# VH-VL binders against Flagellar assembly factor FliW (fliW), part 16

Target 1, 154 residues: Flagellar assembly factor FliW (fliW), of Carboxydothermus hydrogenoformans (q3adg3)
Amino acid sequence: MFILRLFSPAFGEIEADESQIFSFPEGLPGFSHLKKFLLIRHRDNSPFFFLIAIDEPEIYFILIEPSRLLADYHVELSCEQQGLLHLSEETPVLSLNIVRIPPEAKEMIINLKAPVVFNLQEKIARQIILDADYPVRYPIPLSKVKEKADAGTK
Below, E stands for the ipSAE of ESMFold2; O stands for the ipSAE of OpenDDE; V2 stands for 0.75 times the mean of E and O plus 0.25 times the DockQ between their complexes.

## First folded at step 9 (VH-VL; framework fv_ficlatuzumab)

Design p4 (from m4 with heavy chain Y102I; at its last look DockQ between E and O 0.80; V2 from the best seeds 0.00; counts 0 for: pae E 2.1 > 2)
Fold by ESMFold2, look of step 9:
Structure p4 (fold): chain C 154 residues (1-154), chain A 124 residues (1-124), chain B 107 residues (1-107)
Amino acid sequence: as target 1 above (154 residues)
Amino acid sequence: QVQLVQPGAEVKKPGTSVKLSCKASGGTFSDYAMHWVRQAPGQGLEWIGEIIPIYGTANYAQKFQGRATLTVDKSTSTAYMELSSLRSEDTAVYYCAREDYIYGSGSTYGMDVWGQGTLLTVSS
Amino acid sequence: DIVMTQSPDSLAMSLGERVTLNCKASQSVDSYLSWYQQKPGQSPKLLIYDASNRATGVPDRFSGSGSATDFTLTISSVQAEDVADYHCQQYYSYPWTFGQGTKLEIK
């Protein structure tokens, strides 16, 4: 394994396996110059992840795995989108959504229209715009996340 | 520094339509949401709607449903708002404003860049 | 629609005084509240977003606070250039709505 070491103002010193690094060939909207990100789960049983820019680690995104909270949310990729991500039927895939959590907020806002899809085998990722009519700004209570976590541990 | 450029004034008769333009200087506006807000003389601000060019989606206040149409021309970095069935009560300054809808650390949220506004006068 | 009500409608202050402007929502908007400054003859400028975060380039004398339904904008020591209309705006649910505004003048 290869240990990546970096410093982030929000996370301090980070030591991570190189396998947690993903290439973003087109970056992200507003950050097209950032091509490599480190993906870290918040903690073992959390639906939250952090996506940290390796070249500018003060820049990061908070991601959520929606399947544990939104049973009816379906990520359907076109053949073209699957090709851009090098996906086949056996390819392990992770789909996460960017969220915003203002200070002292009780609800987070999820972008359900454009998930970030990760090819876990080739370590590439892209933000994908879904054809389905999902909202860009979807509020969900943070208490719903705590309720799910507590139920899973108790 | 991105600027939003709007025509200074338009004069229209009741019952007609107007198409207002908002041109982003310095490149594209595709990474941002574009909002339209109006202000009648001596009055407060009223949100009309938004368009997100990347997604091709638009949202409107119910008051403007069916009368307002938001579009974009990506090749010229220009947003448009068309308002039909004009009445004298539509006399106002119409602003376009940009919003960052991508939720990254260090991003500014809210309508952080505004055009100078177009004064629409609706009178016979 | 969520109605945003500002108070006072107008006020006149002496230079250096502390100014408090209020904004009340008809239902909870959580922390999804912004404040805009509009100087005479100009378009609005963003001051505060997410109830308490200062936008880039906004002087430290401006601060925002509150949550749910009750919000305040504070100017710790008012300056001559602060003469403007101030608008609050919620972006919790569609349609986005603004308060009617508060006019700040210097005596």
Scores: ipSAE 0.584, ipTM 0.834, lowest interface PAE 2.1, mean pLDDT 88
Fold by OpenDDE, look of step 9:
Structure p4 (fold): chain C 154 residues (1-154), chain A 124 residues (1-124), chain B 107 residues (1-107)
Amino acid sequence: as target 1 above (154 residues)
Amino acid sequence: QVQLVQPGAEVKKPGTSVKLSCKASGGTFSDYAMHWVRQAPGQGLEWIGEIIPIYGTANYAQKFQGRATLTVDKSTSTAYMELSSLRSEDTAVYYCAREDYIYGSGSTYGMDVWGQGTLLTVSS
Amino acid sequence: DIVMTQSPDSLAMSLGERVTLNCKASQSVDSYLSWYQQKPGQSPKLLIYDASNRATGVPDRFSGSGSATDFTLTISSVQAEDVADYHCQQYYSYPWTFGQGTKLEIK
């Protein structure tokens, strides 16, 4: 089993499984040269993720599962967009949104216009610009994040 | 070094329209939102609106809704602001300024690069 | 709209003195606040973002603090080159809004 080891100034030493590595063929805006990222969930059952650039581990993004915040937010991809991600009806997909959380902030700013979509089978991901009229900057209190109740280890 | 270049001045009559330009050089134009801010003589700054070239979306202050139009030409890395139905009160220096809309850890937030501004004079 | 109010409108300080500029929001803007410096005849320059982060190239004598509705820009030891108008701006919600500005002069 391939284990990735990297040091990030923000996270320290990180050990990750190959299954957590995603290719971004186009990178991200402002970071087009970065093609590989590590996706790590913040904690068990947390809706937050960290997307860490493997080639420059000092660079990371905070992502969130929008379903944990917004019940009516739906990501609809065009056929072209599905093709870019090699998606089929049977392909397991994860859709996350980039958030901005300044230090000591009580609210986050979420990008609803352009989610990051992950093909979990082929380990390919891309930021997709939605046709729907969603805001690029949507403020949400952190207190509104729905945490799944820790199934009490009985 | 990233620079935003604006024309020095425009003179217009009331009731007419003006289209101001902002050309970006030394960087990636589409990686940033472009904001427009004006400053009347001796006054503070006033936000007009923003456009995000990659998304093709714009946001406006209500005061300028229907009167200001933000556009971009990606091929020339140029942002435009058109203001119609000009009034004497529109006399101001108009600035373009870029802002990061992708929230990576290495990003500088806020309007970090400004044009030199265009003085718009509206007079009869 | 969120109204930003700066205080004082103007102040004159002696070289080397500590300067404190205030910015108040009509409602909470959390930490989504920036400070700009505008020297005479120049465009604004970003000093502080996210209430307390110094922009690249900004001297250490500049610092930002505050949250929610009350914010402060501090110059620990004012220099001659610090003569300028200073503007605060919230980017919590649209429309983005600026304070009226504070004019800093040296005695």
Scores: ipSAE 0.841, ipTM 0.930, lowest interface PAE 0.6, mean pLDDT 94
ESMFold2 (binder alone), look of step 9: mean pLDDT 89; pTM 0.927

Design p5 (from m4 with heavy chain Y101L; at its last look DockQ between E and O 0.65; V2 from the best seeds 0.72)
Fold by OpenDDE, look of step 9:
Structure p5 (fold): chain C 154 residues (1-154), chain A 124 residues (1-124), chain B 107 residues (1-107)
Amino acid sequence: as target 1 above (154 residues)
Amino acid sequence: QVQLVQPGAEVKKPGTSVKLSCKASGGTFSDYAMHWVRQAPGQGLEWIGEIIPIYGTANYAQKFQGRATLTVDKSTSTAYMELSSLRSEDTAVYYCAREDLYYGSGSTYGMDVWGQGTLLTVSS
Amino acid sequence: DIVMTQSPDSLAMSLGERVTLNCKASQSVDSYLSWYQQKPGQSPKLLIYDASNRATGVPDRFSGSGSATDFTLTISSVQAEDVADYHCQQYYSYPWTFGQGTKLEIK
């Protein structure tokens, strides 16, 4: 089994399984040159994830499962968007949202307009801009994060 | 080096409209939100609104809802602010300023690059 | 709307003195606060973001502190080039709002 080893200033030495590596064919806006990322759950059963750039491990994003915060938030992809991610009805999908959490902050700002969608089978991911009228910046207290997972967002 | 270039000045009559431009150079245009902020003579800063080119969405202060329109031309990396029904109170320097849209580590948040501003004078 | 109130409106300090500028929010903005410096005849420049982070190129003598409703910008040793208007701004919720500004002069 392939094990990735890298050093991130924020996390130290990291060892990860290849199953945690995702290709971003288009990168992320502002980081288009970064095509490989490591996805790590913060802790067991945590709704938080870290997305770490493999080529530049100093760069990482914080992501969250929106179902842990918002019951009515639903990610709907167009046929074109599904195609870009090689999704079918049987494809296991993970949808996460980028959050901003400044130091000492008690509230996070979540991007609901453009979730990151992961094809867990092919290990391909892309940030998708939703057609729905969701806010780009939505403040939520960290205390509102549910400890138990609700049904995943697809 | 990223720069935002704005025209120096505009003079308009009350009741008319003006469309101010902000051209970005030296960087990516769609990776940032573009904010518009004005400053009346001797006064503080006032946020008008923002446009996010990559999402095609804009947010406005309620004070300017229905009167300000933010647009972009991605092909020319230019942001526009149109303000209608001009009043004398609209006399101000109008700034465009970019803000990083994405929350990666190491990013500088806030409006980190500003245009030089356009002086809009509204007078009879 | 969240109202930002700065104090004092103006102050004159001697070179080398410690300067403290205050910014108060009408409700909590958590840490989503920025400070800008605006020199005469120039556009604003970002100094501090997220209440306490210095923007790129900002001298170490500038520091930001505070959370929720009370924030402070400190200049440890004021220099002649620090003559400017200083603006605080919250970006916790729309609409984004600025304080009225503080004018800093040198005696």
Scores: ipSAE 0.863, ipTM 0.932, lowest interface PAE 0.7, mean pLDDT 94
Fold by ESMFold2, look of step 9:
Structure p5 (fold): chain C 154 residues (1-154), chain A 124 residues (1-124), chain B 107 residues (1-107)
Amino acid sequence: as target 1 above (154 residues)
Amino acid sequence: QVQLVQPGAEVKKPGTSVKLSCKASGGTFSDYAMHWVRQAPGQGLEWIGEIIPIYGTANYAQKFQGRATLTVDKSTSTAYMELSSLRSEDTAVYYCAREDLYYGSGSTYGMDVWGQGTLLTVSS
Amino acid sequence: DIVMTQSPDSLAMSLGERVTLNCKASQSVDSYLSWYQQKPGQSPKLLIYDASNRATGVPDRFSGSGSATDFTLTISSVQAEDVADYHCQQYYSYPWTFGQGTKLEIK
């Protein structure tokens, strides 16, 4: 187990377990050159995560685990998508969605159309575009998160 | 800096269709939503719709549903808006505008790059 | 549709004066509100997004404030190049809608 150390302007000094590092073979849209990201949970029981670019740690994304908020949201991957993620029946998988939270906003905007799917065994991830007709811009009140959360990126 | 290039003017007769173009240069096309907005002379701005190429989705204002069709040709980085059954009240400047879909740190939100507009004149 | 109502419809100001433009939404748009500047004969240009954030390259004299239904664009010391129409626009829910605009002129 390795300890990763890096500095991020938004997060300061970060020490992380190597198990939190994921390879993004195609990066993310607009950031195809960024191939390695650190995934950290906001806090122990928070649905929020941060995805921080290791090579450019000023670049990060806020992610949410939708299962706590949206019982009817289902991530169904095609056979091709499963292959790109090296998934088999036994592979542990995590699916998170990118959110946007303007300062002082009371509602966040979730991209339900394109979750980020993580292969927890091989430590690879991709943003997957779902076939289902989910919205790209889905508002949810921050007050519906089970834990206290201030508006913004903290 | 990304630039959106539109033809300066188009003239059409009522009852016909038009397909307006918007060519993007200097950027990756797939990371953006492309919006279409029109403005009749001396009037305000009216949102027509958006197309999001990476997700394959389009959204239209109800007024334009069934009349407007938004498409993208990724190979030429060109967005298109087709408007059918033209009427004289469709005379306006038609703008294309880009919205960055990046949801991470340092994001600029909103239509941050606009074309110069195409004046569509619909008359006899 | 969320109706955006701007006031005043027009105004004329002397150079250096403080200008306040208002935008009211028919229902809450949270902070999902932008302001655009449109100079005569030009396309719109983004000034403010998320109610209060200045877009890149926008002079410090422009500021935005407000939330929910009531929003304000302020120009602290108006300049000759600020002659334009100003539009507010909500992006909280479809369809996206603009206010009717406010025309600013210099006396």
Scores: ipSAE 0.614, ipTM 0.834, lowest interface PAE 2.0, mean pLDDT 87
ESMFold2 (binder alone), look of step 9: mean pLDDT 89; pTM 0.923

Design p6 (from m4 with heavy chain I54M A58T; at its last look DockQ between E and O 0.74; V2 from the best seeds 0.75)
Fold by OpenDDE, look of step 9:
Structure p6 (fold): chain C 154 residues (1-154), chain A 124 residues (1-124), chain B 107 residues (1-107)
Amino acid sequence: as target 1 above (154 residues)
Amino acid sequence: QVQLVQPGAEVKKPGTSVKLSCKASGGTFSDYAMHWVRQAPGQGLEWIGEIIPMYGTTNYAQKFQGRATLTVDKSTSTAYMELSSLRSEDTAVYYCAREDYYYGSGSTYGMDVWGQGTLLTVSS
Amino acid sequence: DIVMTQSPDSLAMSLGERVTLNCKASQSVDSYLSWYQQKPGQSPKLLIYDASNRATGVPDRFSGSGSATDFTLTISSVQAEDVADYHCQQYYSYPWTFGQGTKLEIK
């Protein structure tokens, strides 16, 4: 089993397995040269993730599961976009959105226009620009984030 | 070094339209949102709107909705602001300014690079 | 719209003095607040973003603080080159809005 060990200034020493490593063939906007990223969940049952650049561990993104926040937000990919990610009906997919959370902020800014879509089978991912008219900057209180324990509570 | 270059001045009559340009050099044009901000003589700054070239998304202040149009030419790394139905009150220096919107940990947020501004004079 | 109000409108300080500029929002903008410096005849320059983060190349004497509705830009020891207009701006919600500005002069 392959174990990745890296140091990130923000997170310290990190150990991860190959299942957490994703290829971004096109990189990310603003970081096109970065092709490999580590995806880690913030904590158990947390809707937050960190996407850490393996080649430059000082670079990371905060991502969130939109279903834990917005009930009416849906990611619809075109056939072309599905092809770029090698997606089929049987492919396990994870869709996350990049968020901005300044220090001590009580609200986050979420990018709903361009989610990051992960093919969990082939370990490839891409930021996809949706055709739908979603905002690039959508402010939401952090208190609106739903935890799994609260998902069943009306 | 990243620079935003704007023409020095424009003179227009009331009721006409103007299209101001902002050319980016020394960086990746599509990696930033482009904002337009104006400043009347002796006054503060006023936000007009933004365009995100990569997404084709625009946002306008209500005051300029329907009268300002933001566009980009990616091939020339140039942003444009067209303002119609010009009034004397539109006399101001118009700035373009870029802003990061990718939210990476190493990003600097806010309008970190500004053009030199274009003085628009609207007079009969 | 969120209204940003700066205070004072103008002030004159002696070299080396501590300068405090205030910016108040009509409603909470959390930490989504920037400060800009505009010297006479020049374009604005970013000083502070996210209320307290110093932009690249900005001297250490400049600092930002505050959250929600009340923000402050501080110059620990004012220099001659600090003569400028200073603008605060919220980017919490559209439309983005600026304060009316504060003019800083040296006595």
Scores: ipSAE 0.851, ipTM 0.933, lowest interface PAE 0.6, mean pLDDT 94
Fold by ESMFold2, look of step 9:
Structure p6 (fold): chain C 154 residues (1-154), chain A 124 residues (1-124), chain B 107 residues (1-107)
Amino acid sequence: as target 1 above (154 residues)
Amino acid sequence: QVQLVQPGAEVKKPGTSVKLSCKASGGTFSDYAMHWVRQAPGQGLEWIGEIIPMYGTTNYAQKFQGRATLTVDKSTSTAYMELSSLRSEDTAVYYCAREDYYYGSGSTYGMDVWGQGTLLTVSS
Amino acid sequence: DIVMTQSPDSLAMSLGERVTLNCKASQSVDSYLSWYQQKPGQSPKLLIYDASNRATGVPDRFSGSGSATDFTLTISSVQAEDVADYHCQQYYSYPWTFGQGTKLEIK
């Protein structure tokens, strides 16, 4: 498959293949015009990902896979939401949450209310607002991430 | 250029309610968190609460829980704060402010745009 | 609630002096701290967010530092237009809270 090359002010030159590109039919809030994003995992076994806008690569989001850190967090999609993502019983799905990590921070803030859900087969994704009463601003220690990542590395 | 427009003044009697408005222009309204902050004459700033129109969520300072109600009208790009059971100590300038929290890395976090404020006077 | 305490309550400085304003939290707020400038008769204006990041359009003479409980706003060379009240605010834990403010005047 083709290798995508792009330049991001935050990441420099990036090489990725077509399998890492996702279509966002509705974009993201505040960025509805951005329809294609590159999804990159931070490193092996890291729960962190970067979501980089292909058309405006200075724009990116930091995402986390919360199930590895928050056992009680469950993403349950309505039938309508599953339809919008073209999901069936067999479809592989990835659910990630946007985080904010200020400089020198010891805790990150996770948006648990609105995960970004990826259809890994059709390469489409949407931000989904959950009906469950999850917080929009959930702090979690970065040290908790290091503990889980170290255990997973072994 | 996003701007938040508030009425200049309101005068109310104790025990009544007021509904303050904050109209957003020059940008998308639903993409921001909207905050309400008040400042009594000669005093500091006091956070009342926030509403996030996209998610339909609200958070209030305990002091205002049950007395303040934050709402939005997306069709008019207007945020509202209703404050009930008014007391003379509620006399203050009431600001609305937006927070651009949904943006990716590099966005400003914090209340980066403020309305000019509405002076609420609760006369005894 | 997290109490934010600013010091000094007020100060008067000569033009061109370095100004240091302090903000202390009653418990850790990590880096979730902002500074606002409020000139007489005006709405607050965001200066610093996330403890050390300068907001758009803020002159580079303004800088922020600190973490956890102790934070500092520095003006490297104070100007006449810097006469204002300065507020710190934490956004780590609900409810969000402001310090009582520091009033800066020019001699």
Scores: ipSAE 0.655, ipTM 0.858, lowest interface PAE 1.8, mean pLDDT 88
ESMFold2 (binder alone), look of step 9: mean pLDDT 89; pTM 0.926

## First folded at step 10 (VH-VL; framework fv_ficlatuzumab)

Design q1 (from p2 with heavy chain G27F; at its last look DockQ between E and O 0.76; V2 from the best seeds 0.74)
Fold by OpenDDE, look of step 10:
Structure q1 (fold): chain C 154 residues (1-154), chain A 124 residues (1-124), chain B 107 residues (1-107)
Amino acid sequence: as target 1 above (154 residues)
Amino acid sequence: QVQLVQPGAEVKKPGTSVKLSCKASGFTFSDYAMHWVRQAPGQGLEWIGEIIPIYGTANYAQKFQGRATLTVDKSTSTAYMELSSLRSEDTAVYYCAREDYYYGSGSTYGMDVWGQGTLLTVSS
Amino acid sequence: DIVMTQSPDSLAMSLGERVTLNCKASQSVDRYLSWYQQKPGQSPKLLIYDASKRATGVPDRFSGSGSATDFTLTISSVQAEDVADYHCQQYYSYPWTFGQGTKLEIK
């Protein structure tokens, strides 16, 4: 099994396996040139993830399982969007949202308009702009993060 | 070089409308939210609204809701603000400014690039 | 709306002095606060974001601090080129709002 080793200034030396590497065919907004990312969970059972650019490990995003914050938030993908991600009914899917957390902040700003959707089978991911009228910036206290995971993945 | 370019000045009569432009260059237009902020003579800054080109969504201050319209032309990397029913109180310098909304570790938040502003004068 | 109030409205300082500008929010904005510098006849320039992060190219003499409702912009040693209006702005919730500004002059 191939082990990826990279150094990120924020995280130090990181070891991961290929199952944690996702291709972003279009990159992410603002970082379209970055096509490969490492997804790591913050800690066991943590709702937080880090998405680290493999080619530029200083670039990373903080993601969160929305089900850990908002019970009524639902990601609906169009057929076209599903196609872009090669999704079928049996495809395991992970949907995460990018959050902004300034240093020493007690609240996070979550992007609900454009979640990052991961095809866990093919290791492809995209940020999807939802048709639903969700806010791009939604402040939520960090204290409201649920300890237990809810069903937020396909 | 990264810049936002605005026309220097506009003069309008009360009750009319104005459409101000903001042309972006030196960066990917769709990667940023575009904000509009105005400043009356000798006064502070006032946020009008924002538009996020990639999402096609706009947010407005309630004060300007229904009177201000933000649009973008992606093909020309130009943002527009139309303000209708102009009144003397709308006399101000109007700025456009970009803001990063990607929330990456390398992102600079806040309005990091500003246009030079357009002076709008509303007078009879 | 969240009201931002800056203090003082104006101040005059001597070169090399420590300058402290204050910004208060009517309710908590956590750390979602920016500071802008606006020199006479110019557009605003971003100085600080996320309450304490310096924007690119901003001199080390500028620093931001605070959280929730009380924020401070500090210039450790004021220079002649620092003559400007300074604006704080919250981006915690819509609508985004600015303080009324503080005018800094050199004696």
Scores: ipSAE 0.845, ipTM 0.930, lowest interface PAE 0.6, mean pLDDT 94
Fold by ESMFold2, look of step 10:
Structure q1 (fold): chain C 154 residues (1-154), chain A 124 residues (1-124), chain B 107 residues (1-107)
Amino acid sequence: as target 1 above (154 residues)
Amino acid sequence: QVQLVQPGAEVKKPGTSVKLSCKASGFTFSDYAMHWVRQAPGQGLEWIGEIIPIYGTANYAQKFQGRATLTVDKSTSTAYMELSSLRSEDTAVYYCAREDYYYGSGSTYGMDVWGQGTLLTVSS
Amino acid sequence: DIVMTQSPDSLAMSLGERVTLNCKASQSVDRYLSWYQQKPGQSPKLLIYDASKRATGVPDRFSGSGSATDFTLTISSVQAEDVADYHCQQYYSYPWTFGQGTKLEIK
């Protein structure tokens, strides 16, 4: 059992275990040198996650699970992309999208073109550019997120 | 150093086309969105469009739809804007500018680096 | 298209005075509003993004506020080097649009 302890200016002291650590073989665009990230869900019923760079924990991304908010959004990976993530038919996968939330904003902007896809078994992840013509900048009301979270508590 | 380099001037006749260049250096070209903005003499700024090199996705202002084409050459880290069917109203300084679109913490969002601009003169 | 309207068109201020520049959007742009400074003969320079965040290297005397349709750029103590045109710009919806600009001069 492995407890990771690190300090992040945005999150303070963080304790997490090995199962929350993902290897990014190519990092993220603009941050290709950062190869390991900690994935933390915001709360049990929250669609939000934080992706925190282990070697530079002041660097982080806010991610959202889009499946319950965007019924017509589908992440379809090519055979090549599946191979890069070591995916087989039964591999558990998580797909999250990077979002931007300005201070006091009523809407967030989500990058639907390039989700971050996690192989939950081998603990590797990559940002994948989808073949489908999804927008890079898609606004979603934050009230829609709260409405879905409230409904999910039942 | 981070910079965008544009030719200083271009002169064209009405009815022709121009292809303006914007060469990037000092940063990973494909990591940024590239914007094109023009400014007619004595006028304000007018957004033409954007392209994201990794995706090849372009968005244009309505008045430039069908006349402007944004492209990139990743091997030379160069963005291009082609404007067709030129008319005298297209006389302006044309800027390129980069934008960080990855939304990582600590990044400054917005068009944070601009080229010096190319003065396009359209006259008979 | 979302029309951005700036006021005043121009103003002249004494050194050290507080300057307030206004920008109004024809529709809500939420917090997706930036401000640019453009000195004569130069390219624009980013000052403020997301309505209130200062870009890297921008002096503390510059601040932004507002949301939805009404936005303000404030210069708390005007310096000689602040002589420029100031543009607001929305990036909430395509096409992105700029205000017509406000010219700031020192008396």
Scores: ipSAE 0.626, ipTM 0.856, lowest interface PAE 1.8, mean pLDDT 89
ESMFold2 (binder alone), look of step 10: mean pLDDT 91; pTM 0.932

